# Designs tried in a protein design chat: VHH binders against Enoyl-CoA delta isomerase 1, mitochondrial (ECI1). Part 19

Target 1, 258 residues: Enoyl-CoA delta isomerase 1, mitochondrial (ECI1), of Homo sapiens (Human) (p42126)
Amino acid sequence: QRVLVEPDAGAGVAVMKFKNPPVNSLSLEFLTELVISLEKLENDKSFRGVILTSDRPGVFSAGLDLTEMCGRSPAHYAGYWKAVQELWLRLYQSNLVLVSAINGACPAGGCLVALTCDYRILADNPRYCIGLNETQLGIIAPFWLKDTLENTIGHRAAERALQLGLLFPPAEALQVGIVDQVVPEEQVQSTALSAIAQWMAIPDHARQLTKAMMRKATASRLVTQRDADVQNFVSFISKDSIQKSLQMYLERLKEEKG

## First folded at step 3 (VHH)

Design p50 (framework vhh_lunsekimig_d3)
Fold by ESMFold2-Fast, scan of step 3:
Structure p50 (fold): chain B 258 residues (1-258), chain A 123 residues (1-123)
Amino acid sequence: as target 1 above (258 residues)
Amino acid sequence: EVQLVESGGGVVQPGGSLRLSCAASGFTFSRYALYWYRQAAGIERELIAEITSGDSTKYVDSVKGRFTISRDNSENTMYLQMNSLRAEDTGLYYCARDKGYSYGWDEYGMDVWGQGTLVTVSS
């Protein structure tokens, strides 16, 4: 099991811990387990909030699993991208309060998960950066993820961050507004519990309708063009130049880590 | 084809020293991070030491300062120098290779395992 859920039903809170070694990459299996775990919590009236964190400090999530995007069939790329879209839609539109307790590095797809949350807390460790760094790989963030970042930090900051593929260290992440708090690593969990309690003090009816109203336009834009976005992704990722770049990057990562 | 083989285990008195070796074959040794795990009777395997392809090392607190991990890429061999051995260091010692891209502490990230070498610390 790649998702550990530690329920605290008395508080109405569950802690979802990512446990997909080695780096919590968003593999097809992990994406599926995340969606199923979220759905179970949404359907359980005992829970009103969820804290998302890594089971092990050091990496929150390294992002998309590049092995799902290289050396595979077009049908595989389509299925993978549909799963990525499904995770984003389910998290972004969840009726639960979501707080990310970022106890590790949070690039690309990790940042995608963090950006869906209502509140983000980052451990004050210079090795734990957050951002959408797709352009450093010669690929692009999809429009719905671009919209999510833009809604969080504003148009100009988002454009600079996306074009340059910036990863923000903790102090810069706080300054630009991509995270809401930066705290010593040992305080991340307690800070998340305090934050989620504040959000859960608001009556669910009013909070949920306000969240839906604020996020409806962004979510609907993807819902109305899911198939077109899949086709665009498959076409782009299947290009020989992109496949070669990803293959070279995977070999570099293997050489640096092992 | 891809294989890791441990050697150097034995019986030693408390306070003594042993050097374990892990010989690799069938892959480009210099490109992989390598790990030493230990398993006591009835206990799950625990990671005790890591060495990256760039020679960076990590240790669990219980062995830090007493154990030293090293590698010889020309001989395709990794070593664990164990000093000031204690009774609680007794166990089977395994070397392991990760699948690549591992941050090096989760057993599920390991791809290849050796058969193990027994270390007994007893008077």
Scores: ipSAE 0.000, ipTM 0.125, lowest interface PAE 17.1, mean pLDDT 87

Design q02 (from d07 with D30S D31K E100T; framework vhh_lunsekimig_d3)
Fold by ESMFold2-Fast, scan of step 3:
Structure q02 (fold): chain B 258 residues (1-258), chain A 124 residues (1-124)
Amino acid sequence: as target 1 above (258 residues)
Amino acid sequence: EVQLVESGGGVVQPGGSLRLSCAASGFTFSKYALYWYRQAAGIERELIASIRSGGSTNYVDSVKGRFTISRDNSENTMYLQMNSLRAEDTGLYYCAKGLTSYYGDWSKYGMDVWGQGTLVTVSS
């Protein structure tokens, strides 16, 4: 399995560890296992909060799996993008308290996951940057992800970050507000446990209704446009110029690995 | 043949400056993230600075404001400008190549290629 769940039912908390080597890329299988794992925790009344982290430090998640987006059929691209949308909708609207304990690099799709959480803690390591860097490869963040970043760091900062494909190192991440805390790497897990306990001190009915109220408009924009967003993605990714760019990038990675 | 060759190390007094160079060959330089690591006697190799294909940079706190990493894609060379050097900066400095940072591939576990290292000694 690509997702390890360490329950602490007595505390009402589970730790969900990403284990999709080598870099926790959001493959179709990993996306599916993440949604199933979340649903199991949501359906179990003994759990009120989840901490999301990587099984191994170094990379929280490298983001979307480019092999799911290149050299495949339009039907495959549609299925993949529907899975990406499903993960975002499920995480963003989850009734559980979600805390990301970011113990590694967190670009693109990794940042997508972190941004759905109620609270973000980043290890103070200059290797571990967070941001939506899609434009660096000639790809764009979808509107619902743009909205999520904008809601977190504000319009002005989000526009600069998205257009330039910025990845924020820890100090800059804290200053811009994309993360809530920066702590020594060995303290990330204990800090996450402390943070989630604070959020869980609030009665669930009031917290959940407030979260739903705050996030309803953003989530609904995607819900009403899911099929159109899938068609836009499939049309964009299928362009010869985009496919050639992705193929060249993957071939460079292959040449680098040998 | 993929190669990284460091130069510019030497002996310098506290408060002095050095510029390290890392000359690259055998790959498309502009497409890859590059790193400077330091190894002092008795300690593990530590990441000091990184520069991605798009030019964004990162530094460990102990060198922030003192060291500047840069790259020249036309010369296939990466640099580390080291100012206000301290005795604690003494060590072997290695350049390393990682996977490109485009679209979520920030790094893989470990580095693919390492240089031979260049010695920096800060002593009075």
Scores: ipSAE 0.000, ipTM 0.132, lowest interface PAE 17.1, mean pLDDT 86

Design q03 (from d07 with D30S D31R E100A; framework vhh_lunsekimig_d3)
Fold by ESMFold2-Fast, scan of step 3:
Structure q03 (fold): chain B 258 residues (1-258), chain A 124 residues (1-124)
Amino acid sequence: as target 1 above (258 residues)
Amino acid sequence: EVQLVESGGGVVQPGGSLRLSCAASGFTFSRYALYWYRQAAGIERELIASIRSGGSTNYVDSVKGRFTISRDNSENTMYLQMNSLRAEDTGLYYCAKGLASYYGDWSKYGMDVWGQGTLVTVSS
């Protein structure tokens, strides 16, 4: 089991803990379990909010699983990218209050997850950076993820961050507005519980309709062109130069194992 | 074994310059993001500069334009060039091996890798 769900007694909140060692990479299996876990919580009237965090501190999520994007068939890349799109759509459009309790590093796909949430809390540990660093690997953040970042930190800051592949340490993350609070690591969970209670104080129908209104345009851009986005991803990732770059990076990852 | 060793600290007058070095061993240096932290007496350790494996750099506002972080992958060494030093720059300076610059760009050598620190005193 790659996702642990712990109900918070009496609060109407579940804590969803990522447990996909070693670094919570968004493998196809993990993406699938995340969507199923979210759907179960959405269909359970007992829950109005979900806190997303890592079971192990240090890494919230390393992001996309490069082994899903290298040395595979075009059909596999298409299936993988559809799963990534599905996770983003399900989280971004969720009727539940979502709070990310970021108790670890949060690059790329990890930041994708965090950006879908209504509120983000980052542990005050300078090793825990957050950002969309795709360009550092020669990859491009998809337009729907770019839109999500832009909606959060503004156009100018997002353009600089995306072009340079910036990862923001906690103080800079707070300053640029990619996270809402930075707190001592031991206070992340209690801060998340306090924050989610504030959001859940609002009547569900009004909060949910407002969230849908605010997010409809961004979500609809992907919904109307999912297949085109998949084709663009498959074409890009399948390029010999990209595959070679990813293979070299995966080989470097292997040499770092002690 | 993984090790980071800082050097270059010392006593300097306000407006002066120092260059700190962080010598790394036991891991593939070029792959990791690296960080300079500063800890003043009675204050929690703060990030002052970072350099990613891809070469991008970040600085806390108080040191922008005065400090320059760089790396020499052939020598497995990271540097912090500190110019126009101020009294508030006084503190223990630590280098650290960070997490995530690229997808999965994580330390594979156990928990937090930190140097022992080098003292910088700016006195008048």
Scores: ipSAE 0.000, ipTM 0.162, lowest interface PAE 13.0, mean pLDDT 86

Design q04 (from d07 with T28K D30S D31R E100S; framework vhh_lunsekimig_d3)
Fold by ESMFold2-Fast, scan of step 3:
Structure q04 (fold): chain B 258 residues (1-258), chain A 124 residues (1-124)
Amino acid sequence: as target 1 above (258 residues)
Amino acid sequence: EVQLVESGGGVVQPGGSLRLSCAASGFKFSRYALYWYRQAAGIERELIASIRSGGSTNYVDSVKGRFTISRDNSENTMYLQMNSLRAEDTGLYYCAKGLSSYYGDWSKYGMDVWGQGTLVTVSS
């Protein structure tokens, strides 16, 4: 599978490793497996926390799968965007402690996943940047993702980051507050285990109710307008100019691999 | 025509220095982040250094403190000053412009335009 789960039931923790080659793109299949894997862990009383990381260092997740957004039907775009919304809603509102152990590049949809977590640790490697860089491709982060970033780093920093499509290298990521720790790459896993233990020291009911209270308004904003957001996405992505830009980008990626 | 042209490669002894140049044409140079990649024989291209439009720089650990990336927007040129060169620094050095920051400076797949490469050989 595309998601590897390494359980440690005695510790109440599972490590969820992304394994969707080549760059852990959020394909429809990968989105589905992520949601199913999360649901299984949520329904198992043995687990109270999950560490999200990549199976191989280098890329945490490159973000949305551009092949799901180009050269397809409007019905496909709608289904894809509904799956993206579902992943965000499930992760953002999860009762589990979520820690992202970012052992690779984390742009766009990768940053979406990281931002849903309770705590973020980034490897100190200049290759590994994090941010919502959609505007660099001529596309737009949805309002619910914009809200998530704004809640994390504040309004002004979020506006600058989103308009310019910034990817923050480790030191800048820590300074702006998009990540909580930056550590040597070989220490990312041990740091994540230490961090999740601290969060799990808090009684579950109190922690879970506080998390729900803090995140309810942001999540509800999407819940009440999911269909409108899907239609906005489908209308936008289907524009000829956007489709051409995405096609050109995908062709360049193939040229480099060939 | 969008183009990047590297120069400055050559043969040096361990501990020596080289300055690479990347001359750009056909695009608004000051608006783009630019990258230096290195490819050793039989190894995939790897990112060595990056410089954002605003001048912010980043380096891989193996070259930090030894290499310095810089840019001159008035001359549409990016540089890589390489000091204290080691045998493992041997390889083809590529200048690159990102198509988009979508894949960031971590991946060669996010690069729009590549130079032809310039060979750096550190031999004893």
Scores: ipSAE 0.000, ipTM 0.148, lowest interface PAE 15.8, mean pLDDT 87

Design q05 (from d07 with D30S D31R R52S K108R; framework vhh_lunsekimig_d3)
Fold by ESMFold2-Fast, scan of step 3:
Structure q05 (fold): chain B 258 residues (1-258), chain A 124 residues (1-124)
Amino acid sequence: as target 1 above (258 residues)
Amino acid sequence: EVQLVESGGGVVQPGGSLRLSCAASGFTFSRYALYWYRQAAGIERELIASISSGGSTNYVDSVKGRFTISRDNSENTMYLQMNSLRAEDTGLYYCAKGLESYYGDWSRYGMDVWGQGTLVTVSS
């Protein structure tokens, strides 16, 4: 099990803990379990809010799983990217209040998850940076993820962050607005419980309709072109030069690790 | 292979200053966040300062205002300027590279401590 759900039904809240060692990489299995876990909570009237965090502090999520993007068939790449899109769509449009309690490093795909949430709390640890750092590795954030960041921090900040592949340490993350609070690491969970209680004080129908209205345009752009986005990803990742670079990188990592 | 080599440690009196250097090789220096850790005898290693690839800095409260982290991408070197040194700043200082995040498994890139460290002793 890659997702641990700790319910507090009396409070209407569940804590969803990422447990996909070593670094909560978004493997196809982990993506699938996240979606299933979210759907179960959405279908259970006992729950109105979910706090997303890592079971082990240090890394919230390292992002996409490189082994899903290298040495596989085009059909596998298509299936993987569809799973990534599905996670984003399900989280971004969830009727539940979502709060990310970021108790670790949150780059790339980890930041994708955090950005879907209604509220983000980051531990004040200089090692725990958050951002979409795709360009540092010669790849591009998909348009729907770019839109999500832009909606959160504004056009100018998003353009600078995306072009340079910035990872924001806690103080800068708060300043740019990619996170809503920065607190001592030992206070992250209690702060998340306090934050989610505030959001849950709002009547569900009004909150949910407002969330849907605010997010509809961004979500619909992906919904109307999911297949085109999948084909763009498959085309890009399948390039011989990209596959060779990924293969060499994976081999190098194995050599250095031992 | 990735290598980080610390230097600049020494013995200083309280209130003194020291500048540590971390020379890097084997990776594209400008793309990675870099960190300074320290370890005192009998105490766990602690992260004291960071600098992102974009130049943003962060510090633990105990060194904030006294220490300054910086980087020189042209020289593949990171620095820690330490001012107003205190006896409790005594320890081994290590530099570390940020782990691979988007492409790869963090556990496959090895330790966050890459060298033998440089000793800083603050005594009267």
Scores: ipSAE 0.000, ipTM 0.204, lowest interface PAE 12.2, mean pLDDT 86

Design q06 (from d07 with D31R L99F E100T; framework vhh_lunsekimig_d3)
Fold by ESMFold2-Fast, scan of step 3:
Structure q06 (fold): chain B 258 residues (1-258), chain A 124 residues (1-124)
Amino acid sequence: as target 1 above (258 residues)
Amino acid sequence: EVQLVESGGGVVQPGGSLRLSCAASGFTFDRYALYWYRQAAGIERELIASIRSGGSTNYVDSVKGRFTISRDNSENTMYLQMNSLRAEDTGLYYCAKGFTSYYGDWSKYGMDVWGQGTLVTVSS
């Protein structure tokens, strides 16, 4: 199992721990287990909030699994991207309070997950950067992810961050507003429990309707363009130049022994 | 090209000492944070010590006061001085370099380069 769910006794909170070694990459299987785990918690009325964290500190999630996007069929790329869209839609529109307790590096797809949450806490460790760094690999963040970042940090900051593929270390992440708190690594869990309690103090009906109202336009834009976004992804990723670039990157990682 | 090579492992009695070395080549050594990981039989690698380019160090609680990480930028070498060794310190010890460009989510994201490991056995 790639997702560990631990209930917090008496609080109506579950801690969802990522355990997809080595780096919590969003493989097709891990994406599927995340959605199923979220659905189980949403259908259990005893839970009102979920803290998302890594089972092991160091990497929250390294992001999308490059092996799902290289050397595979167009049908595989389509299925993979549909799974990525499904995770984002399910997390972004969840009726549960979601808090990310970022106890590790959080680039690209990891940042996608963190951005869906209502509140983000980052460990004060310079190795644990957060951001959408797709452009540094010659690929682009999809429009719905761009919209999510823009809603969080504003248009100009988002444009600069996305064009340059910026990864923000903790102090810069707090300043730009991509995270809400930066705390010593050993305090991330307790800070997350404190934060989620504050959000859960609000009556569910009012909080949930406000969240839906705030997020409906962004989510609906993907819902109405879902197939077109899949085709755009498949077309882009299947380009020979992109495939060669990704293959070169994966081979370089393999050569460096690990 | 870019390489980390560990040495100094061996068999030692409880309470003994060992000094591990990590020789680096192919990158600008003094600009990177460097790490020691330990892997016991049947379990995943655990970060035990780190040293940043500026010299600041951090240790996991189980080795604090017993292990000392250091670096010699002139020799492109990192060290782990291990004192008061215990049976539970037995394992493969790996040195690692931090990742300079993120988005390498395939096996090495948290650490850009790994050494091949050196075996430490603490037995009486």
Scores: ipSAE 0.000, ipTM 0.133, lowest interface PAE 13.6, mean pLDDT 85

Design q07 (from d07 with D30S D31R L99W E100T W106Y; framework vhh_lunsekimig_d3)
Fold by ESMFold2-Fast, scan of step 3:
Parts: sequence; C-alpha cells; structure tokens
Structure q07 (fold): chain B 258 residues (1-258), chain A 124 residues (1-124)
Amino acid sequence: as target 1 above (258 residues)
Amino acid sequence: EVQLVESGGGVVQPGGSLRLSCAASGFTFSRYALYWYRQAAGIERELIASIRSGGSTNYVDSVKGRFTISRDNSENTMYLQMNSLRAEDTGLYYCAKGWTSYYGDYSKYGMDVWGQGTLVTVSS
C-alpha cells in the first residue's frame, strides 16, 4: 500500500499519507491509488476534509516518475499522462477541503498536488523547496498546471517561476504566495489540523459551490482538451532529443546515488 | 523492515580512539550512500561524514584527518573510526541512509532511515 489513510478522531478529517518509497514519485500505480483513496473519502459522508502529507518527512513528493516517461511506448506515455490529468482533475475539483501538510521537498509533480489544495503549509526547513522545475529538465509544465500556478501566485510571478524552473525555499515560497504558512517542522501537523478546522467551519453547501465556481473555468479548459493535451505530451516526450536527455539524466542519477 | 543499528559507543579519554559500527538490514546496502551524524547536548544535529556507494568519502572540517568512514558491503555494515578524540566530539552518533531513487540522491532533502544512535563520551 502506497497511500495510508488515517481518520482523525471525531473531527470528520482523514490524514492521507504518501508512502511510495523512496521519494513518493508519481508512478502509474501511485497515481491510481491516490485517485481511488480520494474517491473513497469523497463517497464517505463522515469525512469533510483531508490533510495530504508524506508518511515520512524529507520528501513530500519528488514529482513525476521519469521511468514512466522514458524508454516506453507511445501508448504507455498516453496512459500515464491520462492518469496524471485524472489526479489533477479529481484533486482540483474535490468537494472535500484539502490541506497540504508539506513535510518535505515538493518539486514538479509534488507541487502539482500541493497546488490543487485549498491551503498549503510548508515546514520551515531550508532543504524543503516547492516549485514547478520542469524546464530545468528540458520538459514543460502543461497549460492546465501553468493555469493553476498563475491562479495562485499571479501571471508575472508564475511566468518567471515556470520559465526558470524555480524551486522556492520556505521564506520565498511564503513571500511569493505559493504556500500559505511556513511553520517549524514539528508544528506542521497541528497547524494543518487547525487550518482544516477553520475551512470546515463553513457550511459545506456554500463552500463547495464557491470552490466549484472559482475553479470551473480552469478545470473545464482541460476537460474539453484532454485528448489534445495527451497527444501534445506524447509527441513531445517521444522526441529523440527529449528521450536522449531523459535517458542521460537517469544514467547520471545512477552514478550519483552512491 | 528497513533498519540501521549503531554500536561501539562508550567512554574514552581525550586523545583516545573508538570505532562505531552501523548494521543495516532490509535494503540493498551496496547501492546507497550512507551518513554519520552527531548531536551534542544543546547543539543541532550535524552531518560529520558520508560514504557513497562507490566508496568516495566526505567529512566536515572539524573531523577531517581524525575520523575515517568506511563500509563493508559483504557484511552490510558501515564504520566510523574515530582517532584523536576531543571533548567536543562528545555526543550521540547516528547513522543514516538518504533518499535515493532513479532520480538520484535526495539526501539534501532529508534522510530516509535513521538509527537510534550510540553515545560517545570523551572525558578525563
């Protein structure tokens, strides 16, 4: 099991812990388990909010699994990207209150998950940065993820961050607005419980309709273009130059891990 | 279960020597970089030595030339040979394994596995 769900006693809250070692990379299996776990909580009327965190501090999620994007068939890339889109759509449009308790590094796909939440809390540890750093690897964030970042931190900050592939350390993350609070690591969980309680104090009907209204245009843009986005991803990732770059990167990483 | 267990700590006179051991289980030991951390009373836990899968080593300046990190892949054990011990070396010594994957070494973002620590006391 790659996702641990722990009910918070009496609060109507579940804590969803990422447990996909070594770095909570968004493999096809992990993406599938995340969606299933979320759907299960959404269908359980006893839960109104979910805190997303890593089972172990250090890495919230390292992002997309590069082994799903290199040395595979076009059909595999299509299936993988559809799963990534599904996770984003399900999280971004969830009727549950979602709070990210970011107890570790949060680059790329990790930041994708955090950005779907209603509130983000980052541990004050200089080793834990958050951002969409795809360009540093020679790949690009899809338009729907770009829209999500832009909606959160504004157009100019998002453009600079995306073009340069910036990873923000805690103080800068707070300043740019990609996270809502930065707290000592030992306070992340209690802060998340306090934040989610505040959001859950709002009647579900009004909160859910407001969330849907605020997020409908962004979500619908992907819904109407899912197949085109998949084709764009498959075409891009399948380019010989991109595949060679990813292969070289993965080979270098094998040398560095020892 | 993935586990690291330290041993070899004790009381030693200034200028003395100790050898710490870190026994690993539950993962492919030879594939991972491993680390020694130290924490003294009232002082933040600090990285003092590291050893990569290929055998290359790194040390914090305060222990260079006095401490030697090594590994025995056949025994799944990492060592720290501590020579010329000083009062400032007193503390709880932890071994650790960093976050690693096909994406590389993410130890800068924290350690994946920690031992429980072994106490070293340098006193007259």
Scores: ipSAE 0.000, ipTM 0.197, lowest interface PAE 14.9, mean pLDDT 88

Design q08 (from d07 with D30S D31K E100K; framework vhh_lunsekimig_d3)
Fold by ESMFold2-Fast, scan of step 3:
Structure q08 (fold): chain B 258 residues (1-258), chain A 124 residues (1-124)
Amino acid sequence: as target 1 above (258 residues)
Amino acid sequence: EVQLVESGGGVVQPGGSLRLSCAASGFTFSKYALYWYRQAAGIERELIASIRSGGSTNYVDSVKGRFTISRDNSENTMYLQMNSLRAEDTGLYYCAKGLKSYYGDWSKYGMDVWGQGTLVTVSS
């Protein structure tokens, strides 16, 4: 089991802990378990909020599983990308209050998960950076993820961050607005519980409709062109030059040198 | 190909000293953070000390002032100097290499290589 859910039904809150060692990579199985776990919580009237965190401090999520995007069939790439889209759509438009308690490194797909949340808390550790660093791997953030970042930190900051593949250490993350709070690592969980309580103090009807209204245009842009986005991803990732680059990056992930 | 091999464990009297060594091969030693973990019988494995590529070190409170972690990049070896040993220090000592992502950061819980362990016994 890659997702642990620790319910506090009396408070209306569940803590969802990522447990996909070693670095919580978004494998196809992990993506599937995340969506199923979220759906179960959404269908349980006992819960109004979810805190997303890692079971072990150090890495929130290292992001997309590059092994799902290299050395596989076009059908596999399509299925994988549909799962990534599904996770983003389900999290981004969830009727639950979502708070990310970022107790570790949060690059690329990890940042995708964090960006879907209503509120982000990052541990004050210079080793824990957050950002969409796809360009450093020779790949690109999809338009719907680019839109999500742009909605969070603004056009110019997003453009600079995406083109350069920036990872923001805690102080810079707070300054640019990609996270809402930076706190000592030992206070991340208690801060998340305090934050989610504030959001849950708002009547669900009004909060949920406001969230849907604010996020509808961004989500609908992907919904209306999901298949085109899948085809664009499969076409791009299947290029020999990209496949060779990803193979080199997989080698570098173990040794930091390809 | 990547390997860590511990040595230097043994039996020592309370108040005595031991130096553990961790010899590394198959990776660019100087680029990685390295760790010492300890596991006593019936107790979960715990992080004791760490050393970053740049030389900065961290210790658990129970060993601060008594243990010193160091590295020799020219020899591809990490050390743990253990002074003023206590009965509670008895256990298997493992060295570990942190997982370094192309995304930049390692995790203290993202260890991708472990040594075989070396036994330290503090008793008469």
Scores: ipSAE 0.000, ipTM 0.163, lowest interface PAE 12.1, mean pLDDT 87

Design q09 (from d07 with D30S D31R E100T S101A G104D D105E; framework vhh_lunsekimig_d3)
Fold by ESMFold2-Fast, scan of step 3:
Structure q09 (fold): chain B 258 residues (1-258), chain A 124 residues (1-124)
Amino acid sequence: as target 1 above (258 residues)
Amino acid sequence: EVQLVESGGGVVQPGGSLRLSCAASGFTFSRYALYWYRQAAGIERELIASIRSGGSTNYVDSVKGRFTISRDNSENTMYLQMNSLRAEDTGLYYCAKGLTAYYDEWSKYGMDVWGQGTLVTVSS
């Protein structure tokens, strides 16, 4: 079990805790369990909001699982990328209020998850940075994730952040607007509960239709070209130079990890 | 609150016709893309037809030219007109609502409301 759901049906809220050790990497299995867990909560009328957090502090999610993107078949890369697209589409367009309670490092795919939420709270710990750092690994964030970041922090800030692969420490994250609040680590959970209560005070029909209206252009851009995006990803990741770079990076991570 | 209710299924001879209806309540019907899925024995539920809020339609190749999806926003109802029915069309037919008007790829994960299903049997 990679996802723990702690319901508070009386409050209409569930806390979804990531538990995919060691660093909550978005493996194919973890992506699948996240989507299934979200769907169960969406289908249960007891719940109107979900707080996403890590079971253990330190790492919210280290991002995409590079082992899913290196040394595998083109068919595997296609299946993996379809799962990544599915998670983003399901989270970004969810009818539930989503709040990310970021109690750890949040790079790359972790930031993808956080960016789909309606509200983001980051623990005030200089070790916990958030951002889309794909370019530092020699890979690129997909256009739909670029669009999501641009919608959140603006075009110029997003371009600089994406080209340089920036990870923002808490004060800079708040300043650039990639997170909405920065609070002491021990207050992240209570702050998330307060924030989600404010969002849930709005009648669901009006809130949900407004969210859909605000997010439709961004989501539609992926929806109309999902297969093309998959083929572009598979073609890019399958390049010998990219595979070699990822292999070297994975070997370095193994050495550091022991 | 949010409901989709199918009707119109039944037993029909090969070459016959049926019209399925999907009555919607509890949401702003005109805003959403709507879908017909089919589940036959031995296979997962598959998307057979879609209709976006703007009226554009899409079909799986096996039903193109035989099936027509339509919507009536004033009646909050979606239809599937099925002509030239074949034995392989036998199955449970579900209507579904997407999360928004903008997701029409086959994925049950992109659907947030499902009808109860209606059985279509094509037998000689």
Scores: ipSAE 0.000, ipTM 0.108, lowest interface PAE 20.0, mean pLDDT 86

